# Miniprotein binders against o43075, part 39

Target 1, 293 residues: o43075
Amino acid sequence: MNALNKIPFTRALYHFSRFRSFTTSGWIMSGHNKWSKIKHKKSANDQARSLQIGKLSQGIILAVRQEGANPELNMRLATLLESAKKISMPKSGIENAINRGLGTAGSEGSQVHFIEYEAMHPSGVGLIVEAVTDNRARAASSIKHILRNHGASLSTVKFLFSKKGKVEVNLPPEKRDSMKFEDVLDDAIEAGAEDIVNRPKEYIDEEDEGEFLILTEPSSLNQVAHHFRSKNYEIKDSRLIHIPLEETAIDVPAKDSVREDIQKLIDDLYENEDVMFIHLSILNSHFLPILDE
Below, E stands for the ipSAE of ESMFold2; O stands for the ipSAE of OpenDDE; V2 stands for 0.75 times the mean of E and O plus 0.25 times the DockQ between their complexes.

## First folded at step 19 (miniprotein)

Design AA2 (at its last look DockQ between E and O 0.35; V2 from the best seeds 0.00; counts 0 for: pae E 7.1 > 1.5)
Fold by ESMFold2, look of step 19:
Structure AA2 (fold): chain B 293 residues (1-293), chain A 101 residues (1-101)
Amino acid sequence: as target 1 above (293 residues)
Amino acid sequence: SPEEISRLMDKIWELYERVLKLRDEIWKLDREGVSPEEVTQLEDEVRRLYEEILRLIDEVERLQKEGLSPEEARELRKRIQELEDKVRQLEEKLRELRTQS
């Protein structure tokens, strides 16, 4: 059965290509939005809330450094401000993070350093670990130590990835019952998106993650994000990411020991206060949700 | 001595951060329409600098445990200086490319 013949080939490719990804039998904890999962599981105590606020603050600093302090022009910042509102982050903390991102308040020694650590796991899985820290010696030492405890080591792995823009969206609130995937696909094509993925609801943290993940050329990220915003979609995330190249990506089965090893490494890395995001050279890791059980 | 090893490591981390900044700047050049061939050449240069910095970090960590001889210190300073010269050259090259755009 060739459903592709009933739909324009370009539009069918967007849908059909991503649909196969969701029929895989297993999942691993991905690196595309781990800190939101930590937030949900640990929101009940002071340490979990402090870590959550700290990482959100670092996210704001980074977003402002990348695209400026105007939420109307910087969609990444806009989505982070919505997250800050949901956890009742103090406005003074938000303003401090924005000022630090602009560099207006800090001296050279008080500034934040953005660092990408490239590493290789013994299984052949490459990692890019994004860190934001005010103490680069501490971050470097801690992350290198965590990597070596799991048999991983610093290595050059960026060649295993390609640079993309990512926009995560939910349907417009008033059109939730009337809109279909085909409508979202049409909007993605109109916006100039490269690809779209519809994620199963059971693998989405509705509060922090979008049901639809839209991939863009890096230069089109803001254009695509604003197009969806203009159509009254809820924008859950908007950022640049490293996506695993399919030709070299590793396919990790759900019940393999490699999955357990990688999950332990990822968990340890995300508990580090300086680690913001982890990209993995695992098939479909850029849109797989974090499995709870 | 521990004090000299600390100074060497501080310099290496400074160069590490400068190379990461160069990598990020070069990575953004595809947004500005710079020639793919020039971008690839710059990426290769930066990758080699990054790899050398990783080797220096590992070597200084080893010497921290084993102790640092005067000869080893002299050789490390030479390698770090050579690396800094290459980083500075690449920083200037990138500045010139952005002026010509």
Scores: ipSAE 0.070, ipTM 0.504, lowest interface PAE 7.1, mean pLDDT 75
Fold by OpenDDE base, look of step 19:
Structure AA2 (fold): chain B 293 residues (1-293), chain A 101 residues (1-101)
Amino acid sequence: as target 1 above (293 residues)
Amino acid sequence: SPEEISRLMDKIWELYERVLKLRDEIWKLDREGVSPEEVTQLEDEVRRLYEEILRLIDEVERLQKEGLSPEEARELRKRIQELEDKVRQLEEKLRELRTQS
């Protein structure tokens, strides 16, 4: 009688109670900007760039569909447009993505779907795989195949997570040498943030990620992001995320075989064109980068 | 036909998305303290639907490899329709609960 088949619908309410100073435990980050991970894979091949452009296009479509086409009001769209400029994405591609998000692209545009696939790994690590696709059947088949190749299966795991807002920011360029963490903390409190983490620079892709990670209530995400923007912070990311509950999160040591297995699974999932983001039920995985040894 | 299996799979994944949305909305109501007994019943129904959908996904994937007979196709269409009807009923119940709160 396989004990694994009881899908627990048990809710744990996670209250984030502690401002944590980041200690360098070499952990796999769930929640990197997918384009940054593809960039670190040394295959500078035209194929990797095409994959990045495709994912940015899908991201833009989704952002516009959810919060509109105004980058002054839609911080997620603003960050995606900046990323698109950095990789020299064609303007026509950006405009097409915006139009598809608005539903103004003629009837020939395949409807884009946002799907969260939930899976359990044999290690007990739960995964939420966010996908954006115009073909549900293809995306599902491909993602399920990857999961199966790593021994993972579709399972309810959202009970292992709490939904939060995340804003990643860098210091205002004019204040980089004068501002302290305490000043950023005060701004986060004033904005109505729930928590803030200062991430060590050695663990951050400075091009795509922020030094400071601010957590918010889901309903406060836009307010907090706008507050930091009004104070001239550089907004690197703004999105809803799934944070692992401390009570059920797996603590995986840096040298554990489980870490290597999960890393391989994540890498294979991120190579899929439809995958956008992966959340893990691993302790602090929403803060800590994947350390390439 | 391969096209028919693809259409059935698309419908199953549509139902998967709808059930996940229902679950999340029921989970919102429970956090808000709305009708605890009714919410518990809805959670149990949604769980059963989710499990049925996962079984259907596995079955259709098997049949994609082995081939689909006309009889199997008819049975799958019937099961999918029954699931769609159940999902619709839960969506209606949830709307009623939200209007009463």
Scores: ipSAE 0.275, ipTM 0.687, lowest interface PAE 1.8, mean pLDDT 80
ESMFold2 (binder alone), look of step 19: mean pLDDT 82; pTM 0.804

Design AA3 (at its last look DockQ between E and O 0.59; V2 from the best seeds 0.55)
Fold by OpenDDE base, look of step 19:
Structure AA3 (fold): chain B 293 residues (1-293), chain A 101 residues (1-101)
Amino acid sequence: as target 1 above (293 residues)
Amino acid sequence: SPEEIMRLTDKIWELYERVLKLRDEIWKLDREGVSPEEATQLEDEVRRLYEEILRLIDEVERLQKEGLSPEEARELRKRIQELEDKVRQLEEKLRELRTQS
């Protein structure tokens, strides 16, 4: 009788532990902007660009559906539009995505669905795979196939996580040389943030990611993001995330075979057109990348 | 037909989304101070539905490879309808609990 069949429906009480100093230990990255990951792994070929445009389009549709089409009020949409501009996404594609999100495209446009797939890897690492798709059957079949190829199976794992807001920011360009981490911390406290991490530059994509990662209560996400914007910070990302609970999170050393196996699974999932974001029940995986050695 | 399998698959995944949403809403209500006993009962019902959906997902995947007989298709439609009815009942119970809080 395989012990794995008890879906633990246990309530995780999230106790957020205090400010940890980043030690350089080998981190597995959950929570990067998917377009940055594609940029680094695939040579800038037409297929990689097409995949990036597709994912941005899906992201825009979802952002507009959730919080409307005004980028002044929808910080997630604002960040996606900046990303679209950076990759020279066609204006017609952006407009089409916005219109699909508003439901005003009177055309036969297939309904877009947001789905969170929950899976368990044999290592004990839980995954939440966020997908945006117009075809549930296709997305489900493809994602389940990838999971199975890595020995992972569908399982309830959300109990291993807490839902939080995440804002990624860079310093105001005019203050890059004058502001200290203490100043950013004060701004985070004033904004009503729960936590802040200064990420080492070597662990971030400077084009797509922020040096400072701010955690918030889910209901405070927009308030905190707007506060930082009002102080002229560069907002790189603003979204809801799943943070691994410390009590149940897997600590994966840099040289562990589990890390390599999980990295391969994540890579294959991110190559799927419908996948948008992956959360891992790995300790601190929401802050730091999986560094390819 | 391949079209019927796709339709059944889409419906199963719709129910998957609805059950996950129910779970998340029950956990929210519990955190807001809803009766722990009622929250536990609803959670157990949602868990059972989730497990049943996972079994259906595996069965449909098997049937996609082996083929779907008319009898198997009828049985799947029946099981999906029974699940949909249970999910709808839980959604209504949850709405009632929210209105009373």
Scores: ipSAE 0.375, ipTM 0.748, lowest interface PAE 1.3, mean pLDDT 81
Fold by ESMFold2, look of step 19:
Structure AA3 (fold): chain B 293 residues (1-293), chain A 101 residues (1-101)
Amino acid sequence: as target 1 above (293 residues)
Amino acid sequence: SPEEIMRLTDKIWELYERVLKLRDEIWKLDREGVSPEEATQLEDEVRRLYEEILRLIDEVERLQKEGLSPEEARELRKRIQELEDKVRQLEEKLRELRTQS
């Protein structure tokens, strides 16, 4: 094998072609009005500001716990602080999250728990739900209740996933019109990345996600992120994730009610204050939406 | 009491987290080829502990709805303590196997 096989351009094209074909017809004919979905997304973002501030707080706590409070040394913290500034998160909230991540003398951060819940949906889709909470019993009870309401149950599912690093970037502003995918691919190879996916803007949340998703070995995450930062890319996200294994990932048929059922479950889980991230054993779910817009 | 049920619930979910971590450590040892013949026995043992934890979770949920008698509280504490002892023994065994690499 060679380095180009680690980051195949054809893999990105295959994924985008399938979903782009689906989005042009399925929503109108299936009774799901595309405008209604877009309107709901905008309204939810406005009404979800308080919840998003809470999620940023959880992210900051985790990032500080793992790599310290210095944004010059902690890329994950740096990107979270940039996100907090974009939504005008109160400075007192940011300071509180950093202090909770550091802990105090005698507390050592013992009041905050980082938990992964593993569950199986009746459709055969596995879920890993990451939570950050100061009350283990409350978080567990709430999340189990939500899972039960959707027919899901606790079950070991982590074997359906592989742990990877994820860096999401946008092109450098001064090179936006001159750079091609092949240039980004070259930079990813130089950084030591494992894989790269180019996503159309209609499938991402431009405020929190990048056009290019770069996969890394877990131990290479910071190295790759710093390399792209040094090339003046805009870093949108940098963290560890669980990627569905291709061999066991579920390829849920387009317009099947299972996709809607899973999205409903995910929406309910993300409304919970303690839930931070959700990973699914659905084909391509780490970079594409379950429901097309 | 409600306070005791909350403490027991917290402990059960702590054991949930520890048992899943043990599973991850066994999976890692198996991939690295460290003591492969023991890995199968450890996997079965962790699976049984996981199933016991799920049963305890369901039992505590039921007792929260019905109320907890002193005898039920004592039995629950005993089951949780026995489970924690087994988890500690496995945690120590895996630590020892890891250092043999």
Scores: ipSAE 0.696, ipTM 0.893, lowest interface PAE 1.2, mean pLDDT 78
ESMFold2 (binder alone), look of step 19: mean pLDDT 80; pTM 0.782

Design AA4 (at its last fold request DockQ between E and O 0.78; V2 from the best seeds 0.71)
Fold by OpenDDE base, fold request of step 20:
Structure AA4 (fold): chain B 293 residues (1-293), chain A 101 residues (1-101)
Amino acid sequence: as target 1 above (293 residues)
Amino acid sequence: SPEEISRLLDKIWELYERVLKLRDEIWKLDREGVSPEEATQLEDEVRRLYEEILRLIDEVERLQKEGLSPEEARELRKRIQELEDKVRQLEEKLRELRTQS
């Protein structure tokens, strides 16, 4: 019986207080708002929509490959399918993505690969770039080129991170006025979560982000996600993430030139069709958005 | 040929992925308390392979721009095969460690 390390109440409060203390810091978020950022920059452009659909398609492929094609069991897939509905992604595109994830797409030849590229920026910020591609050499060359254009290079950096599960949730609509953070904390403890963060409302993109971030052991992600779903929470996101270790994470202030440099690098990486997610060795980057001034 | 270089690059990047996976698995074993001395030795071997792979990527990318002779292609295939053999050996050692735990 692996002792489910129950979230100590004191730790949850510490993280909550820490989150609030950094609300004034211009933190760079690793990749939560990919779709919102694409929406905000160029949502009116057919090209931006095409890129968004492409990324959702790749996300679906990856989710299916990792956890299967059943959205009742695969919470990541369920969230991606909901996002696909919101943007009116064609059903045929969704079906094709699922089939590609299952490896049943009749072209025996285009195996989809999941790759985590590790890089170091001159600022000392480590990056883990998640890619999904049918062409390893193309993806690697393109990503390496983007990294190089920003002075970054391939380097071992996973030692700067801890792999965790993350579930983003909103309160059940029927309980929004009655349920408090303490109630969510109790549910997180019951689920066997490791940590919980209450995201400030000013950092919530109402369309794509959850108010509460539940951190889990990687092996517990699906169990925790299902527990919250069973309690009628709205599951906004469910994924494995790389959390920066506090002892080595870079603190990047809001007005730091490093922030701008890293932001440009992230933007260029996210314009690449194969790039699915970016993790940064920036303190709290896994839950704090890039503050637009 | 450009196609040959692409195939070589694909193979090298496959090895890159395999080496990173090996590292992650070694770190998992270390965290589980499985033979810390052996895990450290394996990690050092993986690090050396990683560095060799990165150098080889840079070399092949350069040759992609300059052109690749048949002789250079043969040598690269040989080096890639040697790397693949080393990676397989490490994968086997890691499997053996897992079965003993």
Scores: ipSAE 0.685, ipTM 0.881, lowest interface PAE 0.7, mean pLDDT 82
Fold by ESMFold2, fold request of step 20:
Structure AA4 (fold): chain B 293 residues (1-293), chain A 101 residues (1-101)
Amino acid sequence: as target 1 above (293 residues)
Amino acid sequence: SPEEISRLLDKIWELYERVLKLRDEIWKLDREGVSPEEATQLEDEVRRLYEEILRLIDEVERLQKEGLSPEEARELRKRIQELEDKVRQLEEKLRELRTQS
């Protein structure tokens, strides 16, 4: 069922309310983005740098596949290239990742696969695991094994989610102290955004994540991202994601051991070299951490 | 045999992806109300394909540990080919149903 069938034209006329609900939810706040946590923890180590380069490579491949190789048109790619420069990622590695995203390197010796695995945890929480791999069978076997070790199993769960565009931004540097949430909300409405969330600074990594998360229809992602760029916002992320549907999202109590069990599963999945993103059918999990640890 | 098992798993996991895509297309038809009776029948067909794919994955992974006989390999290839044929037929049928609207 689609509850949105009755909405002909309403987004430009309403304030986004998720921020207020967000601050009163009672969730225990912890690590939100495993990629950001891995990057923060391991940035100074040669092995950690190698893992970081691998994840950046996956990101570049995916961004190029989805939106092309021109960083002026592909905001996600532009952001990833900036990150690659910061860690001195080898030029050949960047070129290889771009070619793999375009399919040119894959046509000569390998093919890159973009796969979504769907699974259910015993608690009733659904998972979508996005992977980028050049070996379908290896990735699938590894991910299935990790799921089974945690009592989860492959099951269709995509109906628990909706596909959305996500743009994460920070305020323009020159206006950082003068702008308020309502100013950002006005800009989001002008851009044609569907929703906006202001996240507490203690739950984001300001280097890699945006304080404001803007949701869009999938087809509007680049339009919204370019609008914010045209107003000099700092774009931290721009990509398609799966959002838990509020009607079926599980509201797990903050101290329930289920959150710890799921965090352990998520951590194990993110250690897999092929895993890119994980989406959960937990209320507000697309912008809040599962645990405050 | 390890290379053969890898090829079998690669094809089955490809069918996994295609069947989930079929599920998504049927969901779109159901949401749009285009063909409720046909959507219900297609849902049943896709569910059976999905379940068979999961059973085949488990069977091939078990045989990877225990060893695969030539007869078992031929039977698995036959079942995989039959599944791919059904998936292809459903993909074509859904394409036709979406153009009728």
Scores: ipSAE 0.687, ipTM 0.887, lowest interface PAE 1.2, mean pLDDT 78
ESMFold2, look of step 19: ipSAE 0.592; ipTM 0.849
ESMFold2 (binder alone), look of step 19: mean pLDDT 81; pTM 0.786
OpenDDE base, look of step 19: ipSAE 0.570; ipTM 0.835
ESMFold2, fold request of step 20: ipSAE 0.672, 0.670; ipTM 0.881, 0.881
ESMFold2 (binder alone), fold request of step 20: mean pLDDT 81, 81, 81; pTM 0.785, 0.788, 0.791
OpenDDE base, fold request of step 20: ipSAE 0.662, 0.496; ipTM 0.873, 0.805

Design AA5 (at its last look DockQ between E and O 0.60; V2 from the best seeds 0.00; counts 0 for: pae O 1.9 > 1.5)
Fold by ESMFold2, look of step 19:
Formats: structure tokens, sequence, C-alpha cells
Structure AA5 (fold): chain B 293 residues (1-293), chain A 101 residues (1-101)
């Protein structure tokens, strides 16, 4: 049975929204993203570390190619470098990733490709799978195989999404007890943000995700991220994303088998070393994981 | 020839990426007031290219399992080249439309 009332989540077409608050209206409260699940697996510590390093390396390459190698000017790179230090990624690996991001010339075998695979699941949920790979044919074949195993197929679905900037933050340490949500809203408005969402802590991986998700126009991402940085917020993430359009987003009720099927597909895709991000045309999927029962 | 099949697949997936970029560029131009008839024509051409690319991927995967003959490889290279020529022609046409202020 689908939910009779939608979770109240609105955005004015041409007005800034001062805040959105996710409230539970008959939904379960649990879940973590795939990255968090991998980090908590004890039995795969060496495999989990290798996967973490690999994805951080690819993230650094991408960030450097998009905005340069200066972390003072490239907030995405700065955030990735902090994450790399937290998992003790070797300094030589970091330097190699930065150098690969700076180089765009050479033989085709030395290039890193940024690819978006578009697919449709039988439930009507569209997927955009972002990959970074130095072996186009391998990545494509593996991703297509995973999709087929779950009944999904390559199909154009980008029209189901809107491209946005996303900045995830936590409150400044010195203001943790003194700041109110309205103060964060004021900062978001001053930064030129399009929207802000306050996420319940039980739905996020506190190590890698921020309590506040700020949405921006793509061209404003850097400006907004720097504004929050200048106010001493802890920046957890800064990137471009595809947010599902509400008029076409699928509302997947709790306890529906579609939810379980999609989660299994997502889990399998994220185990691929080339897959970086997955966007879904599911209502509210841009700030909450697909919830388990 | 496993190495030749790998190069063919790499090219086909490159064309996949280029066709999706063309789709995005056409959508952008349509919003900017390009002739509705011309935009529709371009979208139809991109859709046909996309569908042919998907068929070609499936066919190469099938032949990879069954064994690829020299004649089949020659025909695939011809089809890929024809596809790339159409993609290049469309890419150039869109560049022309973008520079006409």
Amino acid sequence: as target 1 above (293 residues)
Amino acid sequence: SPEEISRLMDKIWELYERVLKLRDEIWMLDRQGVSPEEATQLEDEVRRLYEEILRLIDEVERLQKEGLSPEEARELRKRIQELEDKVRQLEEKLRELRTQS
C-alpha cells in the first residue's frame, strides 16, 4: 500500500525556500548509504580499504579535472583530501591522483573517462549511474550486465532529473549549541542557495554526510560552498547531482518489494570499482537512502 | 581477434557518450528558440543513432561469445565508421547552430 499522504517536501519554482524539514509520516527510520555499509564491514577490511582508496583516487582525479589542483580554490578537492587523510591514503597515491587529474593529453590508454550511464528499471524508476574509469569497455560491460541481472536496461532517463549543486554541512564547532536552524537558513539565503534540507541524523552516515543539505544552481556551487566554509561550517560534501523531478518521481511506499529490488540493484552497482554515484527518480532519494524494512 | 573486439567496443561506447551529449545540446538549443521543426528533426536523428548504438553493442557481445569472423569484423568496422560519420556530421551541425547568434 502506498502512502496516502506524501512527505511534505516542496520547492517554489522561482522563490528561495528558507528551509525544508523531513518529518516521518508512517515511514520507517533506518538505513545508510552503500559507502557507509562498506566502511562497517569487519570481514572485508582489506577489501573495503582498497575500494575506499580507489574511489577516493577517482574522486580526486575528477575534482582536479573539473576545478584544478589548488585545494584553496577547489572545495571538492579539499574535502576529498581530508577524507583521504582520515583513511591514511598513501601520500604518493594522492599525488599520483592529482597529477592524473592535471594531465589530459597522451595516449588514449592513459585517459580517465567520466561517463553517465542512463537506465530504466521495470518499476519505472530511472537511474543515472556516474562512473569514472580508465577502461571504458570494461566499465560499460560490467554495469550493463549488473543492470540486466536486475531486469533494468539502458534507456534515456535524464529528462526525469534536474541538475543541481549540492553542499552538505555541519554546524561550526564553536556554535554547535548556540545556533538555531533559522541562523543556518539565513546563511543559506546569503550564500545564494536555492534550498536547504535538514536531515534526521538517523538517516545519514555522520562521518561522510552533513546534517544540512544545501541545493544550488550548478553555476553557484563553488560560491555557496565557499560562503559556508568562510563561516566555519564543516563541509562534508560539495558536488553536482541529478535531483529527481517531483512531477515524475516514483513514490515507493515502505514495505513495497520494488524498494527491496532497487536496493539490491544499487548495492550491486556500488560494488563495481568504477561506479561513483547513482541518482534515482524516486521521491526524496537525493537526501535519504532507499530505506529497508 | 580479442584485441580488435576490445577496440571496437571502446569505439562504440565512445559513440554512446557522444550521442548522449548531442541529445543534451539539442535540448539546450530547443530551449533557446531554435526552430521547433529543426529541433524535432535533430532529436529524431539522435534517437535513431542511440538505438543503432545499442543494437551494435548487443551484436558485438553476441559475436564475441560465438566467435568473430574476419568478414563479420569488416562489416562491424564499416557500420561503426558510418555511425561515427553521422555523429561527427551532427556534432558539426550543432556547433554551427551554437555560433549563429
Scores: ipSAE 0.688, ipTM 0.890, lowest interface PAE 1.2, mean pLDDT 77
Fold by OpenDDE base, look of step 19:
Structure AA5 (fold): chain B 293 residues (1-293), chain A 101 residues (1-101)
Amino acid sequence: as target 1 above (293 residues)
Amino acid sequence: SPEEISRLMDKIWELYERVLKLRDEIWMLDRQGVSPEEATQLEDEVRRLYEEILRLIDEVERLQKEGLSPEEARELRKRIQELEDKVRQLEEKLRELRTQS
């Protein structure tokens, strides 16, 4: 069965026509790099930097625990190490995080836990909140408190999502002027990807995100990421994500009060040290921001 | 004691993580030759466990504020043990299904 028939070419183009001019002050979508989000809101504060370093450390621990300490084989780890270098994270901190992920840190290293909290907002928007913590009780209490402050409650919502692989890439620097979207599409097909979106530069953080978002089967994530790396693409992110199902996803208009309410909730959640990633049951929230008019 | 409530809460959150893992594994069974009917039954069972865990979390949080009587503590320990036994049975069933495929 030809892989070509599964890529809805028509959908990528149609979605962009609905989005007006992106203002940088706008919506924090699900699937964006959390480092970028924190950087934009708190760039000048030592507390923001400490929070970023803490979250990077937790991310490294988790990445190593899941896929090992070799950045040549673990694309998620490679991207996290690049992010750590960008913010000038101390080498000792990186080494400590790797050692904790390997379980080789001495008996004093509190066990790190990965937890997905599922919640429903009164608007009907479901949330999956990924947390990495050494204290389950603290993380649970804090996250539940934030959810309650916004009227959200713990609920089963994973049925509103499909689990996929996501790879974000930029063009090879040497080919930026010569490669077309068609060439990237051919590479995505060859890699065994399910879908590809070319995101406008104005809708992404160029420092931390990729112009091209590739979706994969969960089992194909590493294969697809390695294929793009072998072709000298710049890998900006590689992870498993939850994408909203179209049949149950909420279409949130740009001027809807729901958008503002959800944005405040997301902002407060990302302020928590244990929160790593947030998935929303909002239509297209995994690849496009909900723009203000 | 506050320490006992904390231990109960830790155990509930451990079960929460185990149930989430079970759910993720069940969703992958469609690829492993398990019948759709059996997969659906397992999903429904895991959903019930998940909902029961959420109720226990809310109850324990309430009791952290109000105080925990020895009788309430015994009842909670019993409910947690029953949940742990159900989770263990599902984990074992999934292992058996994977070895047969």
Scores: ipSAE 0.238, ipTM 0.673, lowest interface PAE 1.9, mean pLDDT 80
ESMFold2 (binder alone), look of step 19: mean pLDDT 82; pTM 0.805

